# Ledger of designs, part 19: VHH binders against PH domain leucine-rich repeat-containing protein phosphatase 2 (PHLPP2)

Target 1, 249 residues: PH domain leucine-rich repeat-containing protein phosphatase 2 (PHLPP2), of Homo sapiens (Human) (q6zvd8r785to1033)
Amino acid sequence: SHGLAEMAGQRNKLCVSALAMDSFAEGVGAVYGMFDGDRNEELPRLLQCTMADVLLEEVQQSTNDTVFMANTFLVSHRKLGMAGQKLGSSALLCYIRPDTADPASSFSLTVANVGTCQAVLCRGGKPVPLSKVFSLEQDPEEAQRVKDQKAIITEDNKVNGVTCCTRMLGCTYLYPWILPKPHISSTPLTIQDELLILGNKALWEHLSYTEAVNAVRHVQDPLAAAKKLCTLAQSYGCQDNVGAMVVYL
Key: E = the ipSAE of ESMFold2; O = the ipSAE of OpenDDE; V2 = 0.75 times the mean of E and O plus 0.25 times the DockQ between their complexes.

## First folded at step 11 (VHH; framework vhh_gefurulimab)

Design y04 (from w00 with T57E; at its last look DockQ between E and O 0.58; V2 from the best seeds 0.00; counts 0 for: pae E 8.5 > 2)
Fold by OpenDDE, look of step 11:
Structure y04 (fold): chain B 249 residues (1-249), chain A 123 residues (1-123)
Amino acid sequence: as target 1 above (249 residues)
Amino acid sequence: EVQLVESGGGLVKPGGSLRLSCAASGFTFSSYDMAWFRQAPGKEREFVSAIRSGGSETYADSVKGRFTISRDNAKNSLYLQMNSLRAEDTAVYYCAADEYELYGTYAESYDYWGQGTLVTVSS
């Protein structure tokens, strides 16, 4: 089960969208996603509508988590077409499926992301981050990558003055500086795993992983949990679009 | 600084052979998947061949049986042996590096690119 909350900030435009399918791939899995376009609403919506279908196709072609997830992002990126030429979006995708590698585990969680959306797993009451933030400020390796590729970085720490993110879906006009290649992590799910939190940049800028987990760990309704996270972020001064999804495992 | 420098391009007759080289520096070459792409005038960049860090090779259907990709980790070098060249093989050939072990037929999966070397196949 899952709960989703999205709250518009001062801009009154919801540039965050989400994907939630508690039943996926003929009912043998689940897929959850969050997309943040920051200032555009178009790409998040497109991704919300396309990424699950792409994932479904890719998981049929490969059993390798890294392969099918990477391809999911790459194909989705291409499918954006002209819309993705100048616009970009952060993207987070969580795929839960039966674990074929570890007989002791019933399910496996694969998480992939570009941009600034993050997933946090609550394991034994503690947060386990499963994503990487791809910004010039937070990722020195990526900063160096784009420098090596002779990108122009402005004083406000943006690639070509456009974005601080080094990985995104879209922004094809900034290739090869901005790449759609995601960070991918996979973990078997155990009885110690309680819930999964998906959040956009605004959420995680205002809540620590620990705070988020503590806030929702004892909430019975995932929707209430998601709302609580957003409300909490706002109480801490969040003025931007905030999105949170809580998945009970 | 990461650098990829291609060499070996030139003019060749149909049916001829050419060997391209890519010299890599600035990263742990042996840990990266490497690939060749090509771009003909007025066309999109297309996948030619890739070799994984583990040594597995993949080829585009258009070059399968004619081209051979190889690497020398000790020399930080990537190679493309091109045999039975055709006019349609005319393009700028690019060397690319991917940190992730991805079946990288997509250009967008590669982190680094060379400047390219021109291969012209003409009678």
Scores: ipSAE 0.777, ipTM 0.889, lowest interface PAE 0.6, mean pLDDT 94
Fold by ESMFold2, look of step 11:
Structure y04 (fold): chain B 249 residues (1-249), chain A 123 residues (1-123)
Amino acid sequence: as target 1 above (249 residues)
Amino acid sequence: EVQLVESGGGLVKPGGSLRLSCAASGFTFSSYDMAWFRQAPGKEREFVSAIRSGGSETYADSVKGRFTISRDNAKNSLYLQMNSLRAEDTAVYYCAADEYELYGTYAESYDYWGQGTLVTVSS
């Protein structure tokens, strides 16, 4: 089960969208995603509508988590076409399936992301981050890669004056500086794994991983949990679009 | 510090042959997928051929039957044998490498690139 909250804050548009399918791939798996277009609502909506179908095709072609997740992102990136030439979106995708080592008795979780949406697993009451923040500020290897590719880094720490993110779906005119190739993390799920939190940049700028886990860990209703995360971020001064999804495991 | 260094480009008449080489360093060559791309002046970079770490090969339709990709894991080298060259094969040829078995025909699948070697096919 899951709960989703998305709040526009002080903006007049909602540029965050989410994908949730508790029953996926002939009913044996689940997929959850979050997309943030920053100032555009077009790309998050396109990804929300298309990315699960791409994943469905890719999981039929490969059992390797790295392969089918990376291909899902690359194909989805290409399918944006002209809409993704100058616009970009953060993308986070979580796929839960029967464990390939023991499919009869346990599940695995694979998380893939570009941009700044993040997934955090609550394992034994402690946060386990499963995603990577792709930014010039937070990732020295990405900053070095972009510099080695001769990008212009402006004084406000943006690639070509456009974005601080080094990976996104879309923004194809900034290739090869901005890449769609995701970070991928996979872990088997055990009884210690209580819940999964997906959130956009605005959520995580206002809540630590520990605070987010503690705020929702004992909330029984996942919709109430997701709303609590967003209202906490707003009470701490967030005026931007904020989105949170809580998935019970 | 991944490095890919292409060589073997030059001038050749239509119908001629060239062999391109790419020397790789800074990674475990045998575990990476390797590819050739090319870019003509004013055009987008396009796929030519790829060879996976396991040895399977793919080719663009425009070069199938004329070009042969190969790798020598002992020498950390990638090769492209180009036969029956045509004027439209004129381009800068790039060596590319990536660790994952992705769609080998998309340039964005590859993290690492060489500087390119120019192939000119003219009368």
Scores: ipSAE 0.012, ipTM 0.468, lowest interface PAE 8.5, mean pLDDT 87
ESMFold2 (binder alone), look of step 11: mean pLDDT 85; pTM 0.873

Design y05 (from w00 with F27R; at its last look DockQ between E and O 0.61; V2 from the best seeds 0.47)
Fold by ESMFold2, look of step 11:
Structure y05 (fold): chain B 249 residues (1-249), chain A 123 residues (1-123)
Amino acid sequence: as target 1 above (249 residues)
Amino acid sequence: EVQLVESGGGLVKPGGSLRLSCAASGRTFSSYDMAWFRQAPGKEREFVSAIRSGGSTTYADSVKGRFTISRDNAKNSLYLQMNSLRAEDTAVYYCAADEYELYGTYAESYDYWGQGTLVTVSS
C-alpha cells in the first residue's frame, strides 16, 4: 500500500507530480515515481502520464535492471519533444519486481533518478538512501564535468545562470551540460525492509533521512504518514511545493 | 576511468578517403559499446555510426555505404573508414563509449567521450 501528500505551500502552482501503481505489468510488479518541475507543472504531468508505459515496454526488451531503467529515462526524455526544450524536471522512479535470482522467495527494488527527488528505504529501522542528488553543490564530480564541458557557473551557483541541477529530463537546450542519464541502484528486499519514502527537494532540505524514517516508521496509515512528512517540513519553514510518498513493504 | 583519444582527421578533397582511429585506455574495452558522433560548425552533435561489444553495427542514413565502423579489441581501438567524402561530412568527429547496451544512436547513452578530431572536406 502507499500514501501520497503534495502541498503547494505558499506557491500558487503545484509543480510536483507522482505516479503510483501497486499492480504493474499485469500484477507482477509495482511502480512508484515522483517528478518535480520546480516552476513548471507541464513536464511533471507529462512524465506522470507516460513514464509507466515507457517502463512497461523497456522491461520487455531487457532483463538487465540498469539497461531497462536507463532506457526508460532516455526514451521518456526524448518523448518530451518540444515541451522539454526549455523546461526540465527532476524524475525519480522506483520499480519493485520478483527477484530474478530467486523470484519465488523475494522481491528486488530498483531505483533510478535524475535531479533532486530522492528515495530512502527503511531497512531494520535505519535509512538507506537509494538515489543521488544531482546538484553542483552536493556532487563535486558533476560540478567538474560541467566545468570541463565549458559551462559557465554563475555567482548564484547555477549552470549558465539557469539551474543548480546537473541532470534532469528535458532542458535539452543545455545539452551536454544537463544530462538525462540516471543514477541507478538495485537491492534485494528482505523482511528487514519496512517502507520506502519518496520525496522532492523541498522535503529533504528540511528533514534528515533519519528524521523522516523515525517520523513514519510506526504510523499505520500511509496517507497519514505522507501528510506527517509534509507538515513536518512546513513546520521547519518550508514554503515551497513539498511532496512525499510512503510505500509500505 | 576510460580515456578516448581520436586521431586521423585532416583536410581532404571531395571524393577522398580518411580513416579515423580512437585509442581507448582504462578498464574494459571489449565490453563497451562504441560510437562515432560528429558536430559541424554551428550545428548540433549528430550520430554517425555505432558498434556493439558483440560486433553488431548501425549507421546513420547519410553515411551508409560510404563509412565503415570497426573495432579491434586486442588493440583497444575503434576505427571509422570514411570513403567518398563530401563537403557536408566536414565536422569534428567524436569517439564515444558506454558500459551498457543502451540505445546506441542517442548521444545521451554514452558516458565517455574523446576531445574530437577535425575532418575538413573542401576543394
Scores: ipSAE 0.580, ipTM 0.830, lowest interface PAE 1.8, mean pLDDT 91
Fold by OpenDDE, look of step 11:
Structure y05 (fold): chain B 249 residues (1-249), chain A 123 residues (1-123)
Amino acid sequence: as target 1 above (249 residues)
Amino acid sequence: EVQLVESGGGLVKPGGSLRLSCAASGRTFSSYDMAWFRQAPGKEREFVSAIRSGGSTTYADSVKGRFTISRDNAKNSLYLQMNSLRAEDTAVYYCAADEYELYGTYAESYDYWGQGTLVTVSS
């Protein structure tokens, strides 16, 4: 089960979208995603409508988690077409499927992301981050990559003055500085795994992983949990669009 | 992180041969998937050939049987042997590197690019 909450900030435009399928791939899995366009709502919506279908196709082509997830992002990136030329979006995708590799585990979780959306697993009451933030500020390796490729970085620390992210879906006009290649992590799920939190940049700028987990760990309703996270972020001064999804495992 | 430098481009007659080289920096060359792309004037950059870290190779249909991609991990080098060259092979040829095992035919799969080397096929 899952709960989703999205709250608009001062911009009065909700540029965050999400997908949630408790039943995926003929009922043998589940898929959850969050997309943040920061200033645009077009790409997040497109991704909400397309990425699950792409994932479904890719998991049929490969059983390798890294391969099918990476291809899901690349294909989705291409499918954006002209819409993705100047616009970009952060993207987070979580795929839960039966674990065929480890007989001791019933299910496996694969998480992939570009941009600033993040997933956090609550394992034994402790947060386990499963994503990477692809920003010039938080990823020195990526910052160096774009510099080596002679990107223009403005004083406000943006690639060509457009985005601080080095990985995104869309923004094809900034290739090869901005890439659609995601960070990918996979973990077997165990009895110690309680819930999964998906959040956008605004959420994680205001809540620590520990705070988020502690806030929702004892909440019985996942929707209430998601709302609580967003409300908490706002109470801490969040003025941007905030999105949170809580998945009970 | 890796820097790529292409060499070996030049003028060649139709039916001729040319060998391109790509020198990569760093110690992790052997873990990268490598590829050649090319871009003709006024055209989009297109996939030519790729070689995985495991040694498997792929070719565009337009170059199959004529081009051969190879790598020397000890020398941190990628090569493209081009035989039976045609006028339509005229382009800037780029070396590319991928840290992940991704779709080798997509330019977006590759993290690092060289500056390119010009190949001109003309009578």
Scores: ipSAE 0.272, ipTM 0.651, lowest interface PAE 1.7, mean pLDDT 92
ESMFold2 (binder alone), look of step 11: mean pLDDT 83; pTM 0.850

## First folded at step 12 (VHH; framework vhh_gefurulimab)

Design z01 (from t05 with T57E; at its last look DockQ between E and O 0.48; V2 from the best seeds 0.58)
Fold by ESMFold2, look of step 12:
Structure z01 (fold): chain B 249 residues (1-249), chain A 123 residues (1-123)
Amino acid sequence: as target 1 above (249 residues)
Amino acid sequence: EVQLVESGGGLVKPGGSLRLSCAASGFTFSSYDAAWFRQAPGKEREFVSAIRSGGSETYADSVKGRFTISRDNAKNSLYLQMNSLRAEDTAVYYCAADEYELYGTYAESYDYWGQGTLVTVSS
């Protein structure tokens, strides 16, 4: 089960979209995703509509989670076509399936992301971050890569004056400075794994991982949990689009 | 530090041949997929050829039968033998490598890139 909350804040558009399939691939797995277009609503909606189908095809081509998740992002990036030429989106995708090593008794979770949406697993009451923040500010190796490729970092800390993100789906005109290849993390799930939190940049700018886990850990309704996260972010001053998804494991 | 260094570019007449080399260091080359891409001035980077860690080769239609990719894992090196060169083969040629078996014709699949070597085909 899952719950999703998305709040526009003081902006006139909602540029965050989410994907949730508690039953995926003939009921053997589950898929959850979050997409943030910053100032555009088009790309998150396109990804919301297409990424699960791309993943379904890619899992049939490989049993290696790194391979099929990376290919899902690369194919989805290319399928954006002209819509993804100058527009971009953060993308976060979480896939839960029977564990290949022990499918009868356990599941595995694989998380892939570009951009600044993040997934955090609650394991034994403690947060376990499963994603990487692809920004000039928070990732010095990515910032150095972009500089080495001769991009201009403007005084407002943006790649060629356009974005602070170093990886996204879309923005193909900024290749190779802005890349679509994701960070990928896999872990077996156990009884200690209580829930998974997906959130966009605005959520995590206002809540620590520990705060988020503690706020929702004992909330029984996942929709109420997701709303609580967004409301907390707003109470801490968030005025931007904020999205949260809580998945009970 | 992971490095890919291309060499062997130069000037050649139409119909001639060149052999490009790419020296890899800082990783276990034998377990990586590797590829050649090229970019002509004012054009997008274009797939030329790829070779899997297991040895399977692929070629762009425009170079099939003229170019041969190969690897020497003992020397951590990738090669491209280019025969029957044409003016449209003029470009900077890039060596690329990736740890995983992704879609080899996508430039975005590859994490590691060389700085390129210029091939000019002119009469």
Scores: ipSAE 0.663, ipTM 0.863, lowest interface PAE 1.4, mean pLDDT 91
Fold by OpenDDE, look of step 12:
Structure z01 (fold): chain B 249 residues (1-249), chain A 123 residues (1-123)
Amino acid sequence: as target 1 above (249 residues)
Amino acid sequence: EVQLVESGGGLVKPGGSLRLSCAASGFTFSSYDAAWFRQAPGKEREFVSAIRSGGSETYADSVKGRFTISRDNAKNSLYLQMNSLRAEDTAVYYCAADEYELYGTYAESYDYWGQGTLVTVSS
């Protein structure tokens, strides 16, 4: 089960969207996602509507988690480009499926992301980050990569003045500085795993992973949990779009 | 600073051969997947060949049997032996490196690129 909360804050539009499918791939898995377009509301909604279909096709072609996730992001990126999209979005996908590799585990979780949306697993009451923040500020390796590729970084720390993200879906005209290659992690799910939190940049700017986990791990209703996270972020001064999804495992 | 520098391009007649080189600096090329792409005038960049860090090779159908990708770890270099060249092989050829272990045919799979070397096949 899952709960989703999205709040526009003091902004006049919502540029965060989410994907939640408790039943996926003939009912044997689940897919959850979050998309943040920062200032654009179109691309996140588009990804909300299309990303799961691409994933479904890719998981049918490969059982390798790295392969089908990477291809999901690449294909999605290409489709955006072909459609003439010039804007970019952060993208986070969490795929839960029966574990075929580890007989001791019933299910596995694969997480893939570009941009600034993050997924945190609550394992034994402790936060386990499963994603990576792809920004010039938070990823020195990526910052160096784009510099090595002779990217123009503006004074406000943006690639060509467009985005601080080094990995995104979209912004195809900023290739090869901005890439659609996701960070990918996979873990068997165990009895120690309680819940999964998906959040956008604004959420994690105001809440630590530990604080987020502690805030929701005893909440029975996942919707209430998601709302609590967003409300908490706002209480800490979040004025931007904030999104949170809580998946009970 | 990471850099890839292609060389070996030039003018060749149909049926001829060329060997392209790509010299990498600023990183250990042998730990990366490497690939050759090409872009003809007015066309999109297309996959030519790739070699994984483990040595496995893949080729586009259009060049299979004619082109051979190889690498020299000691020289931190990538090569493309092109035989039986055709007019349709005319393009700027690019060397690329990927930190991920992906047999990527998509250009977006690769992190680093050279400036390219021009290959012209003409009678």
Scores: ipSAE 0.567, ipTM 0.805, lowest interface PAE 0.9, mean pLDDT 93
ESMFold2 (binder alone), look of step 12: mean pLDDT 83; pTM 0.852

Design z02 (from t05 with F27R T57E; at its last look DockQ between E and O 0.51; V2 from the best seeds 0.49)
Fold by ESMFold2, look of step 12:
Structure z02 (fold): chain B 249 residues (1-249), chain A 123 residues (1-123)
Amino acid sequence: as target 1 above (249 residues)
Amino acid sequence: EVQLVESGGGLVKPGGSLRLSCAASGRTFSSYDAAWFRQAPGKEREFVSAIRSGGSETYADSVKGRFTISRDNAKNSLYLQMNSLRAEDTAVYYCAADEYELYGTYAESYDYWGQGTLVTVSS
């Protein structure tokens, strides 16, 4: 089961969208995603509508998690067409399916992302981050990659003055500085794995991983848990769009 | 994990030939997919040719029959033999590589890139 909360904050426009399918690929798997367009609502909604179908096709072409997740992001990026020329979106996708090595006894979780949305797993009461934040500030190797490709890093720490995010779906006019190829991590799930939290940049700027896990770990209703996360972020001063999804495992 | 350095570019007359080389540093290059892309001034980077780690080759329609991609895993090298060169082949040519078997014609599939070597086909 899952719960989703999205709050616009001080903005009149909600530029965060989410995807949740508790029954995916003939009912044996599940897919969850979060998309944040920053100032645009168009790309997150397009990705929300299309990305699960792309994943469904790609899992039938390969059993390798890295391959089908990377191809899902690359195809979804290309499918944006003209809409993705000057607009971009963070994308986070989580796929749960029977474990390849021992499908009858456990499940596997694969997480892929570009941008600044993050997924955090609660394992034995402790947070396990499963995603990578693609920003000039947090990733020196990405900053070096962008410089090696001759981008200008402006004084406000932005690629050509546009964004501090080094990977996104869309923004194709900034290729090869802004890339769609995701970070991918995979882990088998055990009885110690209690829940999964998906959140956009605004959530994680205001809540630590430990705070988020502790806030929701014993909340029975996942919708109430997701709302609690957003309300906490707002109480800590968040005035931007904030989105949270809590998935019980 | 891998660094790529292209060489062999230069000025050539229409109808001529050049061989581009790409030296790879890294002990696992033999397991990587590799490709050549090119970019003319003011144009988008475009696919030229790719070769899988298993040896399967792919070519853009515009170069098929004229260009041949090859690899020498013992020398950790990728090659592009370019024959029957035309003015429209003028571009900076880039070597690219990736650890995984992704869609090989997508530039975005490749993590590792060289700095490029200029090929000019003129007069």
Scores: ipSAE 0.640, ipTM 0.847, lowest interface PAE 1.4, mean pLDDT 90
Fold by OpenDDE, look of step 12:
Structure z02 (fold): chain B 249 residues (1-249), chain A 123 residues (1-123)
Amino acid sequence: as target 1 above (249 residues)
Amino acid sequence: EVQLVESGGGLVKPGGSLRLSCAASGRTFSSYDAAWFRQAPGKEREFVSAIRSGGSETYADSVKGRFTISRDNAKNSLYLQMNSLRAEDTAVYYCAADEYELYGTYAESYDYWGQGTLVTVSS
């Protein structure tokens, strides 16, 4: 089960969207996602509507988590480009499926992301980050990568003045500085795993992973949990779009 | 991270041969998949050849049988031996590296790129 909360804050539009499918791939898996377009509301909504279909096709072609996730992001990115989309979005996908590799585990979780949306697993009451922040500020290696590629970085720390992200879906015209290749992690799910939190940049700017886990691990209703996270972020001064999804495992 | 620098480009006659080199620096290049791409004037960048960290090779149909990709891990280098060159092979050739071993033919699959070296095939 899952709960989702999205709040526009003091902004006049919502540029965060989410994907939640408790039943996926003939009912044997689940897919959850979050998309943040920062100041554009179109691309996140588009990805909300299309990303799961692409994933479904890719998981049918490969059982390798790195392969089907990488291809999912690449294909999605290319489709955006072909459609003439110039906008960019952070993208996070969490795929839960029966574990075929580890007989001791019933299910596995694969997480893939570009941009600034993050997933945190609550394992034994402790936060386990499963994603990577792809920004000039938080990823020195990526910052160096784009510098080595002779990217123009503006004074406000943006690639060509467009985004601080080094990996995104969209912004195809900023190749090769901005890439669609996601960070990918996979883990068997165990009895120690309680819940999964998906959040956008604004959420994690205001809440630590530990604070987020502690805030929701005893909440029975996942919707209430998600709302609590967003409300908590706002209480700490979050004025931007904030999104949170809580998945009970 | 990996830095890539191509060399070996130049002017060659049709039917001639040329060997491109790509020098890698930074992290151990041997753990990366590597590839050659090329971009002709007014055209999109296209896949030429790739070699996995394990040594398996793949080629675009247009260069199969004529080009050979190889790597020297001791020298942190990638090579492209180009034989039987044609006018349509004229392009800027780029070296690329991939951290995730996707072994893809799409440029977006590769994380690191060189600045390119120009190959001109002309009579």
Scores: ipSAE 0.334, ipTM 0.687, lowest interface PAE 1.7, mean pLDDT 92
ESMFold2 (binder alone), look of step 12: mean pLDDT 81; pTM 0.833

